VHH binders against Bile salt hydrolase/transferase (cbh). Designs and how they scored, part 3

Target 1, 323 residues: Bile salt hydrolase/transferase (cbh), of Lactiplantibacillus plantarum (q06115)
Amino acid sequence: CTAITYQSYNNYFGRNFDYEISYNEMVTITPRKYPLVFRKVENLDHHYAIIGITADVESYPLYYDAMNEKGLCIAGLNFAGYADYKKYDADKVNITPFELIPWLLGQFSSVREVKKNIQKLNLVNINFSEQLPLSPLHWLVADKQESIVIESVKEGLKIYDNPVGVLTNNPNFDYQLFNLNNYRALSNSTPQNSFSEKVDLDSYSRGMGGLGLPGDLSSMSRFVRAAFTKLNSLSMQTESGSVSQFFHILGSVEQQKGLCEVTDGKYEYTIYSSCCDMDKGVYYYRTYDNSQINSVSLNHEHLDTTELISYPLRSEAQYYAVN

## First folded at step 4 (VHH)

Design q10 (from p10 with Y103F S105K; framework vhh_7pa5_2)
Fold by ESMFold2-Fast, scan of step 4:
Structure q10 (fold): chain B 323 residues (1-323), chain A 124 residues (1-124)
Amino acid sequence: as target 1 above (323 residues)
Amino acid sequence: QVQLVESGGGMVQPGGSLRLSCAASGFTFSSYAMSWVRRAPGKGPEWVSTISGSGGSTSYADSVKGRFTISRDNAKNTLYLQMNSLKPEDTALYYCAKSPGYFGKGSYLPFDYWGQGTQVTVSS
């Protein structure tokens, strides 16, 4: 998985969801009066409206990623082998991993508010049910001005300021940020011969400033490539141009079927890619087999209601016959 | 056809403030990123700040970051630059500039139209 922020015509947030199994994902809107029930903290009967991709289990929205009507965004990304959820602690705010997205988005409007209110956060090891184990996750939380990373690891809860606005998978965020230093010399410009004045080396191709960008699908490599691509990206100041560029950035770290074996002959691939327009409240997505960009808008729904609104992802290939 | 008319310049002492305005006409203002660019006597143009078409994204040159604030009112087709803590080195002719549609690198943004400029002089 790779999640990014991006500023252009509007402010954008989105991710590639890389996994080996699809769960018939849906774009789900949780309206302001839908009761959000929590295991260890007070329920929210009135809250910000939320839109994101879910697996809907028994009328409970299990968000993979989402944004609220204020433009606060959050995505959960796989952190297998590194996530360490804790035991209940009466002195802390105990939130299960599957509740974090609706708990944050239902009540906060900015990363600044989130940072002020999660000092006592404890991500507790409480399963949704006996048959549904917890996913090992870490989270990217973003708004128009800044982003943070939330990780529960063996050493405790870690909240990092994220100056690059990118998150992938393993290892800890600190290591990923440090690793970017190794790529400091990369450029979108044609390089000078800095090897040695004693050897006349030529610039034989365009794009040589990017030589050394890791091209593999490992988490740390995708972090570097997404950061470089995002930070050097240019977009037209139009909605279509900005959304298009956003998906091109995610495309640079897309996982192709066959390149990443997980186990049991299964291969990880980018099941969907998403783009949230924080300013307009529009959720855009495309899937591996359907390259059309689809959208769902909060502005087209009645948000003062009590029931979930869900739209199954359009994942089957579609071709426009020109003749 | 496309017109950009700057105003709000003048003389001010170091540490003072000025607010520049740019009235735009002849194009769909909200569809384009807008920039402020300045030119000091004897020097080439220096990019100062850019704001996206919707106003959701802004960027600033390191020399003005924290002191200047760019904003826009799309209903009035007007671009603004609030300049605080002015320094003698901020003395320049300030231009309102229309971007052809790209947002990203500050100093390398292409500009397809410039206004006539408004003079800002910071001196004791």
Scores: ipSAE 0.000, ipTM 0.199, lowest interface PAE 19.4, mean pLDDT 88

